# VHH binders against q0v8j4r314to507: the designs that were tried, part 12

Target 1, 194 residues: q0v8j4r314to507
Amino acid sequence: ASSLSFVLDTTGSMGEEINAAKIQARHIVEQRRGTPMEPTQYVLVPFHDPGFGPVFTTSDPDSFWQQLNEMHALGGGDEPEMCLSALELALLHTPPLSDIFVFTDASPKDAFLTNRVESLTQERRCRVTFLVTEDPSRAQGRARREVLSPLRFEPYEAVALASGGEVIFTEDQYIQDVAAIVGDSIADLVTLPL
Key: E = the ipSAE of ESMFold2; O = the ipSAE of OpenDDE; V2 = 0.75 times the mean of E and O plus 0.25 times the DockQ between their complexes.

## First folded at step 3 (VHH)

Design n10 (framework vhh_7pa5_2; at its last look DockQ between E and O 0.03; V2 from the best seeds 0.00; counts 0 for: pae E 15.6 > 2, placed apart)
Fold by ESMFold2-Fast, scan of step 3:
Structure n10 (fold): chain B 194 residues (1-194), chain A 122 residues (1-122)
Amino acid sequence: as target 1 above (194 residues)
Amino acid sequence: QVQLVESGGGMVQPGGSLRLSCAASGFTFSSYAMSWVRRAPGKGPEWVSTITYSGRSTSYADSVKGRFTISRDNAKNTLYLQMNSLKPEDTALYYCARSIYTFGYGDSFDYWGQGTQVTVSS
């Protein structure tokens, strides 16, 4: 059975990302309804700093949307967040052969969990895709390339690589379009060779 | 300094195929998302396709979905566009472009090549 799992950074800067997650959850559910790719379980794990969870699970897409509608951006102290702890919790509640989407704008505070999370994605054969955003008000033009370092997000890259997923980094204004493109590719029925 | 050099353009009949290449130098190619952008005579630039730094994710304009395939070879610092089922409306100068993002998708570009001409005629 396949699951649709969302791991959402709920810190105060995450308004657009939470909205994008809601839209993509709706799109994926409707696109897959009645097909072999229809999710049989939905998982949602919020995180910020210092906390993460609780995990929410349901087999009902309407309940999943209701839970997402209760998510809103609030709080958050320093930049790094408890992403890998939330992802570990999601993995423990996600069936094998499932996709997990992580929405965040921050590096992991809990980078010490990287190897453990990598192993867990491989053991459960779950693919993890990270959607990492930057607020353009904090960077100007080409300065974004200079301040954006793959090393800052290396734990996410390691987990994505181990799981067969990807780290996608974009500006807040493009998150809806990027999430839609990724969601559409995942929602499509696999065309098998004759 | 950054340099992008496109090749592989030419003239083909409708329904034909072409494979474009872009040789990149002057930066760590494997760390950047790359795109193909085309410009038809008298028109503005139209985004065609993007591939992430690792090659694991791709996206396409609706006008080319199912016909074009973007790929990359990070060991050779080369970006490719396989174009199948070409139509007259695909006639354009095709540019290789580097995304401003080092490891992800973005629709802003900081460096472009000089372009390679693709002409689809009967």
Scores: ipSAE 0.205, ipTM 0.580, lowest interface PAE 4.1, mean pLDDT 78
Fold by OpenDDE, look of step 4:
Structure n10 (fold): chain B 194 residues (1-194), chain A 122 residues (1-122)
Amino acid sequence: as target 1 above (194 residues)
Amino acid sequence: QVQLVESGGGMVQPGGSLRLSCAASGFTFSSYAMSWVRRAPGKGPEWVSTITYSGRSTSYADSVKGRFTISRDNAKNTLYLQMNSLKPEDTALYYCARSIYTFGYGDSFDYWGQGTQVTVSS
């Protein structure tokens, strides 16, 4: 992969998940450093409510870390969010044959972009992996009068599938385990003992 | 409607093996992470294993790690659990479940099968 791109939800609901995302991003970057898979470019795209962007691009890992570390969860937090718009923006600025990681705790508000984003992933041959941390309070409908559809994440599944990536659902407490699993999944071929 | 039907359970001796299957219908199987959960008599449900929709990532409870293998065939809408080196403590009703969360003991599920009984006894 020529590039590593990260799309990060920066809404207030992300809370500590942003820190988890930073840790995960660091892990992914470090796994590839010094190998043939070391990226020549890093892309970072935040999204909030209702805005998304700007795109930050650098070939310098130190600059990437600096920018990533400056990102914080502030304000907003009402599901759904403009995730696919941010992803589209990332895809447009990501070199072909690259990996894109999306971190969010919300379903997409802009689900109408699903087909467009799928096509774009295929055109650029980028693999998109979603790391979704669902707020239990949201899932149980205690905080919202509206019942959330269990299929609300289908757009992410569709995009991931089209790109050869994955959607990983996790709770905040397991984010460290996810980091390890994602790293292994990307770096190594999964061999089933069967 | 979403349906999950487990099969392959039975009685085996300690050290034996079983392969469970789960036939899924009523939803796009290839778009969902799937899990196995078990419930032993007098105990609460215990998460066993999860596999992502693509099958590329798997996770296991510590109690079954190295002995159980989760897999799936999306073309057949089928989930599998290969259980090797079975122990008496593995005795439980095993459920196929559609996952909301993918990793950890805190996983949530929105649909369950009726379960298949696994009994490990000498």
Scores: ipSAE 0.006, ipTM 0.273, lowest interface PAE 11.2, mean pLDDT 83
Fold by ESMFold2, look of step 4:
Structure n10 (fold): chain B 194 residues (1-194), chain A 122 residues (1-122)
Amino acid sequence: as target 1 above (194 residues)
Amino acid sequence: QVQLVESGGGMVQPGGSLRLSCAASGFTFSSYAMSWVRRAPGKGPEWVSTITYSGRSTSYADSVKGRFTISRDNAKNTLYLQMNSLKPEDTALYYCARSIYTFGYGDSFDYWGQGTQVTVSS
């Protein structure tokens, strides 16, 4: 069995990313409704700092779309976020041979989980694709003394590579278009074993 | 108390070399990614290089790739930056910085030393 799984950063700056996830999910749900390729499970895991989860799962594509459509940015939060914790939770609730989409504008606060998450993607045979609305070369943080490493997104790249997915960097104004294109392509691949 | 103490700065001619050291105390050094950050006179901070907690992976700003080498000695709680082929543009106060996160790749810095001055001039 397969799942369509989303891991969404719900911090206040994530309005466009949440809309992109809604658009991608609508395409995938509508494309597969009532067909033999319909996923057996749908998973949604929100995250922000300091929290992640709870996981939402359903076997009903309409319920999944409704839950996703009702997602709103929570506001606040710091940078970076607890993305890898949420992704681990999603992987534990996602059946094998599934595609997981991660939407964020921040590097992970929990990068120490990178090796564990890599291993879990391989054990579960899940493909993880990150859509990131941040310039990876930006070096200035929110605090006066905070400086951001361009290496800060390497955990996402390592997980994506280990899983056969990718990390796509884009800007807020383009992420909805990018998500639609990625969702169409990757959703087709999720129905094939391997 | 986290303490980071940089040393090894000085005055050098263009094309010269320096090796910076950062002595760490007050935390488990081997659990954190570490970075060098520099601040030129009248400018904001610029990230230079990062090394993971184990030393297995390194990364560099484009402006220093091929000239600078970051390393660490976890037994001695010390971070290093070997700087070769120095240019006048490398003149800056160099800070040792600790990643906010334990055991993983670093992406933000929460503790900084007082810095060590590097001056590259003819």
Scores: ipSAE 0.000, ipTM 0.200, lowest interface PAE 15.6, mean pLDDT 76
ESMFold2 (binder alone), look of step 4: mean pLDDT 86; pTM 0.870

Design n11 (framework vhh_7pa5_2)
Fold by ESMFold2-Fast, scan of step 3:
Structure n11 (fold): chain B 194 residues (1-194), chain A 121 residues (1-121)
Amino acid sequence: as target 1 above (194 residues)
Amino acid sequence: QVQLVESGGGMVQPGGSLRLSCAASGFTFSYYWMSWVRRAPGKGPEWVSTISSGGSITSYADSVKGRFTISRDNAKNTLYLQMNSLKPEDTALYYCAKARTYGYFTSMDVWGQGTQVTVSS
């Protein structure tokens, strides 16, 4: 991977995930500085509903961290968010053979972009990993009488599978641990001891 | 209420193949990383393979890499292990195991009863 790219849901429920992204960014910078694994470029694309972007790109890890530190959880609404639009923007600005990490707790409002995003991951040869702080079996949404489909995360799974990445479901209390493990295992999955 | 039931073991000659299955119930299967673990007679447990919740990330022990394939069918709540080119050293009781937390794969908290695989001439 030639860059570190984050696509970050900034809706009001995302406080812990934003903090995990900040901690992981500092960890990656510190652990990989001066090594062959050091990112050559950093990309950040925030999203919510109805907005996404602007994209931020830099070769300076300190600038990247400063930009992440400006990110705060704000707002709210119904469950779906503009994730695939933000991911498309990130892919257009991410070098080939890079890993992109998406932090969200919501399904895509823009599921109509699924095929386009899949094609773009393959064209760019980028791996996309989604870290989703949500129970996919949850039936009740945030809005009154909102019913959630058990298939609502299929667009993320389609994109992850097409790119060679993964969708990882977790809880807020574990997101920092999961993000750290994922960040350390970009090349290969960590071997689990018994 | 969490239950894992392994099946598909048996006796096979060296070079043979077997497909193991693990039927999961009592939890949201699609949420969890799953692993295969084996225990040979008189030895401790050995990790064999792990698969991510969505199925696109897999990892294998060096001893089985290239011969075994882990897969899952989340619609059927079932984990699989396709074992090819079996060796006598693969003789063991095979367990499927669930990660302790969904999306967090560093620890396993539930093992099934196991299914016996015996590879001998």
Scores: ipSAE 0.000, ipTM 0.134, lowest interface PAE 15.7, mean pLDDT 75

Design n12 (framework vhh_7pa5_2)
Fold by ESMFold2-Fast, scan of step 3:
Structure n12 (fold): chain B 194 residues (1-194), chain A 120 residues (1-120)
Amino acid sequence: as target 1 above (194 residues)
Amino acid sequence: QVQLVESGGGMVQPGGSLRLSCAASGFTFRYYAMSWVRRAPGKGPEWVSTISGSGGYTSYADSVKGRFTISRDNAKNTLYLQMNSLKPEDTALYYCAASFTIYGGYKDYWGQGTQVTVSS
């Protein structure tokens, strides 16, 4: 059994990423509907700061699409968000041997969960791919006088490495195209020799 | 299939310059941030530099700031690293990687890299 799980940052800056997730979900649903590759479950976990969840699960792609369509970017604040808490929740509701896609433009506020989440990806045998629309070298945050650590994305790298996935840094203008492709191209990246 | 092929390494005297290239194929190059990572003999991987897909943002490790310049030519699917004022401590095998930025990991580099040796 396989699932497609989306962990989605819903902060006010995430309009392009939410639209990219919607496009990717529709592409996967249409391409795999009625085939042996059709996902048996779909999982959606939103997050922001200070909250995350609730988790939404369904076996029906149309219900998944409806739920995703109701996601909208809201609010603002400082840069870090509750990504790892949302990812932990997604992992607990995702069947083994599944892909989890994380859309965010922010570092984890909950970096203390890194080891726990790494262990869960390995226990569940799930691959986690992060699509991050942010320059990791940026020193100034969204809030006035907010200072950003140059190591702030290290938790995502650790989780991706442990799970056999990737961290893809891209820009808002490309996120819809990258998200549409990632489901098709990830297999090629995984099969490359090191 | 995604492939990344590094070239341009060699032997150079301290104070010299080299330009590294990374030829990318099998994916839409302009959509992805690209990085250079190096590994000195007996050391773990060290992140060197990253450039955004559009080339609008660049970042560098403190050890190379002011000496190295990362750039890309999206029409040619090629990533570059211009290395000036080379020092013996820059001696390493240099790799290019997609989706790698600041955390060093062996999953984040491709091929055998290109060797840079700085010696008198």
Scores: ipSAE 0.006, ipTM 0.342, lowest interface PAE 9.7, mean pLDDT 74

Design n13 (framework vhh_ozoralizumab_d1)
Fold by ESMFold2-Fast, scan of step 3:
Parts: C-alpha cells; sequence; structure tokens
Structure n13 (fold): chain B 194 residues (1-194), chain A 119 residues (1-119)
C-alpha cells in the first residue's frame, strides 16, 4: 500500500518545480498503471502564504493528473510560506508506509508546527522528502533590512530526519534531474515489502 | 484597505520605452511579493513579472525577458516596471497586483494603466 503524495508550493517563483512534479507524476502513472505496483492513492496539497490546501485525494491516476495539470504558479508573500500546515494536512490524508514529496523554494512561516509534524510522520510511518530550490547559506535579500536566518530551513531538516527522508537543495535548472531521483525512489519503495 | 494605483501608461511607438509605477497603501509593502499582469483587448490575463518582498528574486516569462525589468522601492511603497524595446503585442492594460489570484483569494489589483504600442 503506497500513495503518491505531493505538497506543492504554488507561489509565483515555482513554475519549474510544478512542471517537474507534473513530469514525474506522468512517468509514474504510465509505468505502473494496471500493475501491482500502482499507487493505491494520490494526494495533492497546494500551499503559499497565507494559505494552504484544500487537499485533493483520489485513487484514479487520470484524476490526479488532471488536478496537477491545473496547478500553476502565481503571486506569493514574502520568503516564508505555509509549508508545514500543508504537510500536516497531507499526512492526515496519506496512507501509512507512503512517501511524501514537498516542492518549495521558501522556509516555513509555520515553524511552530515542527514537533507536531515530526510526530505525525513517525505515527503514520511516512517518509518526507523536501526539494528546495534555494541556497541555504544566503543571509540577506538584495535590498532593505531583510535578514534571512541561516537556520531558516532547520524545520525541514528536522522533519526529514524524523521521517527517514531528506532535504535536497538545488537550483531551478536542476529541478528536473532532482525530481527524477525522487521518482526513482518512489519506484523502489512501491516494490519493497513493508 | 489595500490600494494599488498604477501610473505611467500611454501611447508609445514600437521600439520605445515606458516606465510604469504602482503606489501601494494599506499593508506592509516590504512583506509581500508584487507582480505585474496585463490584459490585451479581448484576451485573458498574462503574468508579466514578479518580485519578492526584499527585491532579491525576480522572474519573467520568455515573452518579456531581457526587455522588461521589475523593481521596487520599499521606503516609498512603490513598484516599478521598466519596459524597453516595446512591441505592438505589448499593448494591454497593465495591472499592479498583490496576493493570490487563483486559489480563492481576493484579487488585490489596481484599476490598471493602458499601454498602447502603435505607429
Amino acid sequence: as target 1 above (194 residues)
Amino acid sequence: EVQLVESGGGLVQPGGSLRLSCAASGFTFSYYWMYWVRQAPGKGLEWVSEISGSGSRTKYPDSVKGRFTISRDNAKNTLYLQMNSLRPEDTAVYYCARGFLYSGYEDYRGQGTLVTVSS
């Protein structure tokens, strides 16, 4: 029993990441349709600032593809986004022993949820992998007094560690390659007895 | 209330330049992504450019990349769009926008400013 679960930052900078998610979903659906390795459920939770959700769930890969294909990037608040709230929502709707992939370029505005999300990943035995298109060493914005904490991604690292996943930092031009690695990981998990 | 007031539109010949301004009020301007969107007569909305709250990140579609530059002055609560090498297909009403336009949130847009590129 496995699901394909995507938690997608839909702020305006996320066009390439959303496209990468679409490509990987298409690949997985095509390869596993009608086989014992087909995901039993598909979950999609969008987020931005100030909101997140609604969650979309389906057992039909074509419905999942249609919903994902309607996602597009537009707008957004300042750097932090509502990532952990969306992840909590995804965890509540994802079956146990599943993998969840989070696509974002921003730190969590809702870092106060870190412990709760960690507990949920362990309770449900779900692995969370974050694909972050940002340089974690960046300390300042270009203008004004916006100071970026060097620890701003620590909540993602904590959740990934607690769940047995990882945080992958990358650049926009490499997102397709990184997403393909994630897609291969999903394939391995679905084929392994749990 | 959130208010966005665009200015700087007008008639310009192909190959010309124009700078749009957007005066923002009613919110902490520096905390929000801002962007420009446009609507040509009889067509849908098209995203033109976006800029992060600090100004450190900007993004453009290929149709305007290299010709348009988005910038902001957070001390003045003002957003700018510098448009160079204008083409007839750039003719549109240009809107200053904040927030999430497609996920059930209110459109925080100004009234728009008309840019006409014609000989």
Scores: ipSAE 0.000, ipTM 0.112, lowest interface PAE 18.1, mean pLDDT 73

Design n14 (framework vhh_ozoralizumab_d1)
Fold by ESMFold2-Fast, scan of step 3:
Structure n14 (fold): chain B 194 residues (1-194), chain A 119 residues (1-119)
Amino acid sequence: as target 1 above (194 residues)
Amino acid sequence: EVQLVESGGGLVQPGGSLRLSCAASGFTFSRYYMYWVRQAPGKGLEWVSEINTGGSRTKYPDSVKGRFTISRDNAKNTLYLQMNSLRPEDTAVYYCATVWGYSYTFDYRGQGTLVTVSS
């Protein structure tokens, strides 16, 4: 009925998260195939720094799976990534009443887009759930002088709240379990509307 | 041209209070996180407060928590720091700061305002 949309951070640290996204996509496809909840469209938008996209869209789950399987962690730049730009692109290609899953381990470099993205989630009635493999309370950055803001994930929290979704912080070792639980939870919400 | 102009510093007795102000111009103030950072003589920069774009979230290190309060007025492009129960170790130059880009390294700072806590 609705779309299954994935926004994937493809930076070099994202191997476990990309694998979790692949497992979750397979789970949703298998669980919903032939049911009224079967996605009518699939959307995939990769991102890193400085780039994002291109967007991939298809109505064929096999084509979606093939494209997702081509995704690999690549690059080793700065910690913050172009997440909100990729999410904006996904929102423009996702039909209303759809769920968008964002996989990342980094804060948004493009935080200036927060209000724009919030408006798009509400206009298109899409729910955005962020799966973030990071401790938001971590204060020490990569360099010894670098201080990380505990509010660096506020843009994700704002977008999630505006869309009716959530931000889930976890560790690499638990990402597959958390992604599965989130997928099941979102399926329940779609079946039994809030 | 990003400009940040601090004011309100001065000499106070231990236990006293001061209110710092920062006038911002040259950028869309309401869309940036703002910070107060300080530098004591001969020491590095220390973060002392953080506020999000709307002013609904603030954060402080344990050294000033409960004593300092950060706030902002987006209509006036002004950032504030209310400092209570001041201690000699709070003596420093206080800077209004923001970050531009991916790093939280306080790339944009004003000229600073000196706060001296002493008899």
Scores: ipSAE 0.000, ipTM 0.221, lowest interface PAE 14.2, mean pLDDT 76

Design n15 (framework vhh_ozoralizumab_d1)
Fold by ESMFold2-Fast, scan of step 3:
Structure n15 (fold): chain B 194 residues (1-194), chain A 119 residues (1-119)
Amino acid sequence: as target 1 above (194 residues)
Amino acid sequence: EVQLVESGGGLVQPGGSLRLSCAASGFTFSYYGMYWVRQAPGKGLEWVSEIRSSGSYTKYPDSVKGRFTISRDNAKNTLYLQMNSLRPEDTAVYYCAKPTYFVGRYDYRGQGTLVTVSS
């Protein structure tokens, strides 16, 4: 009873990450089609700033692919995005013992939700892995005069640690390669006894 | 099959400007973020700038921030680097690079174009 759940940053800077997520979702779905490890549920939650959601949930892989394929990069003003709100929404719609994958290039604007999201990951027994296409040492945001905290990714680290997942930092040029590695890890996890 | 061809280098005086171009082929250029990196005589490769596939996000080290601007034209499969207020320490061979598996590795790069900043 595995779910494939994606929480996907749709801000204007995320074109490469959205494309990588599409490629990996298709690969995962095709690899598991007709096998005992085929996901029984698919969850997709987009986010940006100020918006997040709506959640898309389906048991049909073709519907999931169609929804994901229509995703495109839009908007974005300041760097921080509504990641934890989207993740909370995904957790509420993801079955227990599932993996959730978050694709973003930005720190959470909604960091005040960190403790709530940590509790939800443990309550739902879901593992959250963040694929963050960003240098945590960068001090200036995309918006003019935006100043970034050196601790801005601490909420993702806290949620990943609480859930038994991880945070993978990479630069956007490597996102397709890193997403492929993550996709292979997902395949291994769902084919192994849990 | 990945081919990257840099151009636009030359000799300039301190305070001058140059615009570098990189023609990309052998891969779907619009899918990939791209780098500019440089190598000064006797030194290793130094990351100079990067740009996302859409062109909406760019990144620079402090050494060139405010002086260099990276841009791209996906319809032409071309990457650009506008270099202003050039300094003697900017003297290097400049390469455009396509990403690979490892962060900080620039294995897919062109032949380079030499930029010399001297009086």
Scores: ipSAE 0.000, ipTM 0.134, lowest interface PAE 16.6, mean pLDDT 74

Design n16 (framework vhh_ozoralizumab_d1)
Fold by ESMFold2-Fast, scan of step 3:
Structure n16 (fold): chain B 194 residues (1-194), chain A 120 residues (1-120)
Amino acid sequence: as target 1 above (194 residues)
Amino acid sequence: EVQLVESGGGLVQPGGSLRLSCAASGFTFSDYYMYWVRQAPGKGLEWVSEISRGGSITKYPDSVKGRFTISRDNAKNTLYLQMNSLRPEDTAVYYCARYTLRGFSPYDYRGQGTLVTVSS
């Protein structure tokens, strides 16, 4: 049985982005509603810094939307967040042959988990797609004179590649473009040999 | 006690070469992405190169791509930057930095630097 899992960054910087992520998540669910890819279970794992989880699971899309709609920006700290820890937790609670979507505006603080998470995606045969509300070419951080590495998103790219997913960089105004890209990703799943 | 000690800087003529070294101690060197960053007189910090834990992934800005090569020797806890075809605009203090999983700056753990002067 297939599941649809969402891993959502809830850090303080994600106020407007959380609302955009909720819209993006809703579009993904609605695109699959009534299709052969409609999930039998939904999984939600929040994260920030220093925390992640708890995992929420349900078979009812209305319960899923209620939980998602109660998510609000909280916590804070440095730019990198506990994304891969949350993704690992999601993978452990997601059945094989499922899609996992990660919503974040930050690079992973826990990059040391990259190899473990790659192995889990392959073992579980899950596809991971990252929706990143950030310009990867931005060299200047939010703090004055803060310099950002252009390789800071490489762990996400490695995980996406290993799982057959992708990393999509976006802004609030490009939500429709994100929906189209996700639609293409869903199509790819039915043509891949297991 | 995390320590990064850079060496190999000096005065070189345009078109010349220099090899910078960074000796790391106080942490498991092979567990970290490493950077070279530089600061020219009167300018801010500029990212120069980055290398993954095992050395399989490296990246450079266009200003140094094809001229600089980052590498590492995990057995010796040492990071290197081979700089070829040096230009006057490469004049800067070069810093070795450890990727941090904490803090606002990925360059929070950096050494004291080594000066590279490219001049005729």
Scores: ipSAE 0.000, ipTM 0.131, lowest interface PAE 15.8, mean pLDDT 74

Design n17 (framework vhh_ozoralizumab_d1)
Fold by ESMFold2-Fast, scan of step 3:
Structure n17 (fold): chain B 194 residues (1-194), chain A 120 residues (1-120)
Amino acid sequence: as target 1 above (194 residues)
Amino acid sequence: EVQLVESGGGLVQPGGSLRLSCAASGFTFSTYGMYWVRQAPGKGLEWVSEISYTGSRTKYPDSVKGRFTISRDNAKNTLYLQMNSLRPEDTAVYYCAAPHYWIGSYKDYRGQGTLVTVSS
């Protein structure tokens, strides 16, 4: 059986992405309740900088939606975020043969975990899709002296490739449409039997 | 230690072509995305092209799109930049670069650079 896992950046810039996650979770619950594609487990792992977690797990879709509904954007730094640590935690708590969705507008501060996370996606056979609301060509960070590598999102691309997922770059105004398309495709594209 | 060594620069006339090479050592080249950056005299650094660690994804700014092609040979630990239809405004020192995570922020590994001069 499939699971639905959300890894959610909760830094202060993430208001639209958090709202997209809330709406998509509600849509999945409504559309898949009582169908073969109904998730049997739900996972939520928030992250920011310097922290990540705690992981929230439930088999009850209403509890999952309620937990997401309590999420709000918090203050954050100008540094990259702890995305791969949160994703590792999600992978350890997500059943095999499941989809994990990552919502972020920032590169990973913990890029040194890339190989470990890649291996975990393959071992657990989980597909990871990143929804990134950021221009990867931007060179100037939000802090005055912050210089951003144009390859700062390479860890996400590596993890997505290893897992059979993808990295989708978009703008805040389109995140709802992009998340809905991705969510709708879960039933159609890849469902592995357990 | 990470070492990047660029070569292939030189003097070329407008409309000409050059191929830059970058020999990488001191890290597992095949697991790193790579990019080229340039600095024209008296100007700041400008991103020129990037390539994923497998070579399957490449990106270019509009200023060089359609004229420059980035590629890599992971078996040889070498990065390339094929530059066609060169213009005087392409005159710059070109640097091979790899991302580096250092003390909570990304900083580039860069080579010594190779000078490309486009003039008559």
Scores: ipSAE 0.000, ipTM 0.160, lowest interface PAE 15.6, mean pLDDT 74

Design n18 (framework vhh_ozoralizumab_d1)
Fold by ESMFold2-Fast, scan of step 3:
Structure n18 (fold): chain B 194 residues (1-194), chain A 120 residues (1-120)
Amino acid sequence: as target 1 above (194 residues)
Amino acid sequence: EVQLVESGGGLVQPGGSLRLSCAASGFTFSKYWMYWVRQAPGKGLEWVSEISTSGGYTKYPDSVKGRFTISRDNAKNTLYLQMNSLRPEDTAVYYCARLPYTYGSFEDYRGQGTLVTVSS
């Protein structure tokens, strides 16, 4: 409950989400620095396709802010990304009883990891909340002639349900407002007694 | 009934060492990951260490890495925390915690705690 963990899609379409994550992380760090609510651990795991990681961990809020500030949207490609691989890496480096926030606009290319990630969230007692900037009913992918399954986000729903978190669908226009809600949720978790 | 009972806390000078123990009962200890967490006066809970079921995987935050060592004895149902090079900022109540398999079950994941005071 005392860590701040972000799993961040760095695909080229994620400019707004990356900026919202930076703004929210800065607010959390600045408001809690030097107080009893200061996170004891910070975790950041970037992902795209075909890659994910490396994981960055630190107890220093300034180092965390600098690392997050160096994140930039890169490239494009097909719609699915390596989200669950990045989440697995984050889970292995996030303290137990913590909340993990995942920012993405894409379905998981690595959906075969769903059951494994569900088990890890329960074993480590981590809650996973997905912030998805996408209309789940959209049928056309990022790549020309790519067709999207209407069930493509079911792995995220399954992981969120297993961990006690949720999946929040939103549009770029409202991403900063949703990120503020996420920040308030983290604050509640940090102050919650064990 | 799940029980976790910590012991070994006390007053120690900066640079000193203490070994904490946690006696577990009421569940199959060897099948659970175990944790040490602490709460300093006026502060929130802080994760201190974790250990896998076999003891083959351990992890620490930077604040205690290299100074603290978590270990377990599954035959004795006991969890340990060896604390070396103690600092005033390590002053806290230390809790033995069991990782629940299902999120939202809070019933038995924390013991009563043992106070560690690091002061000159």
Scores: ipSAE 0.000, ipTM 0.102, lowest interface PAE 19.1, mean pLDDT 74

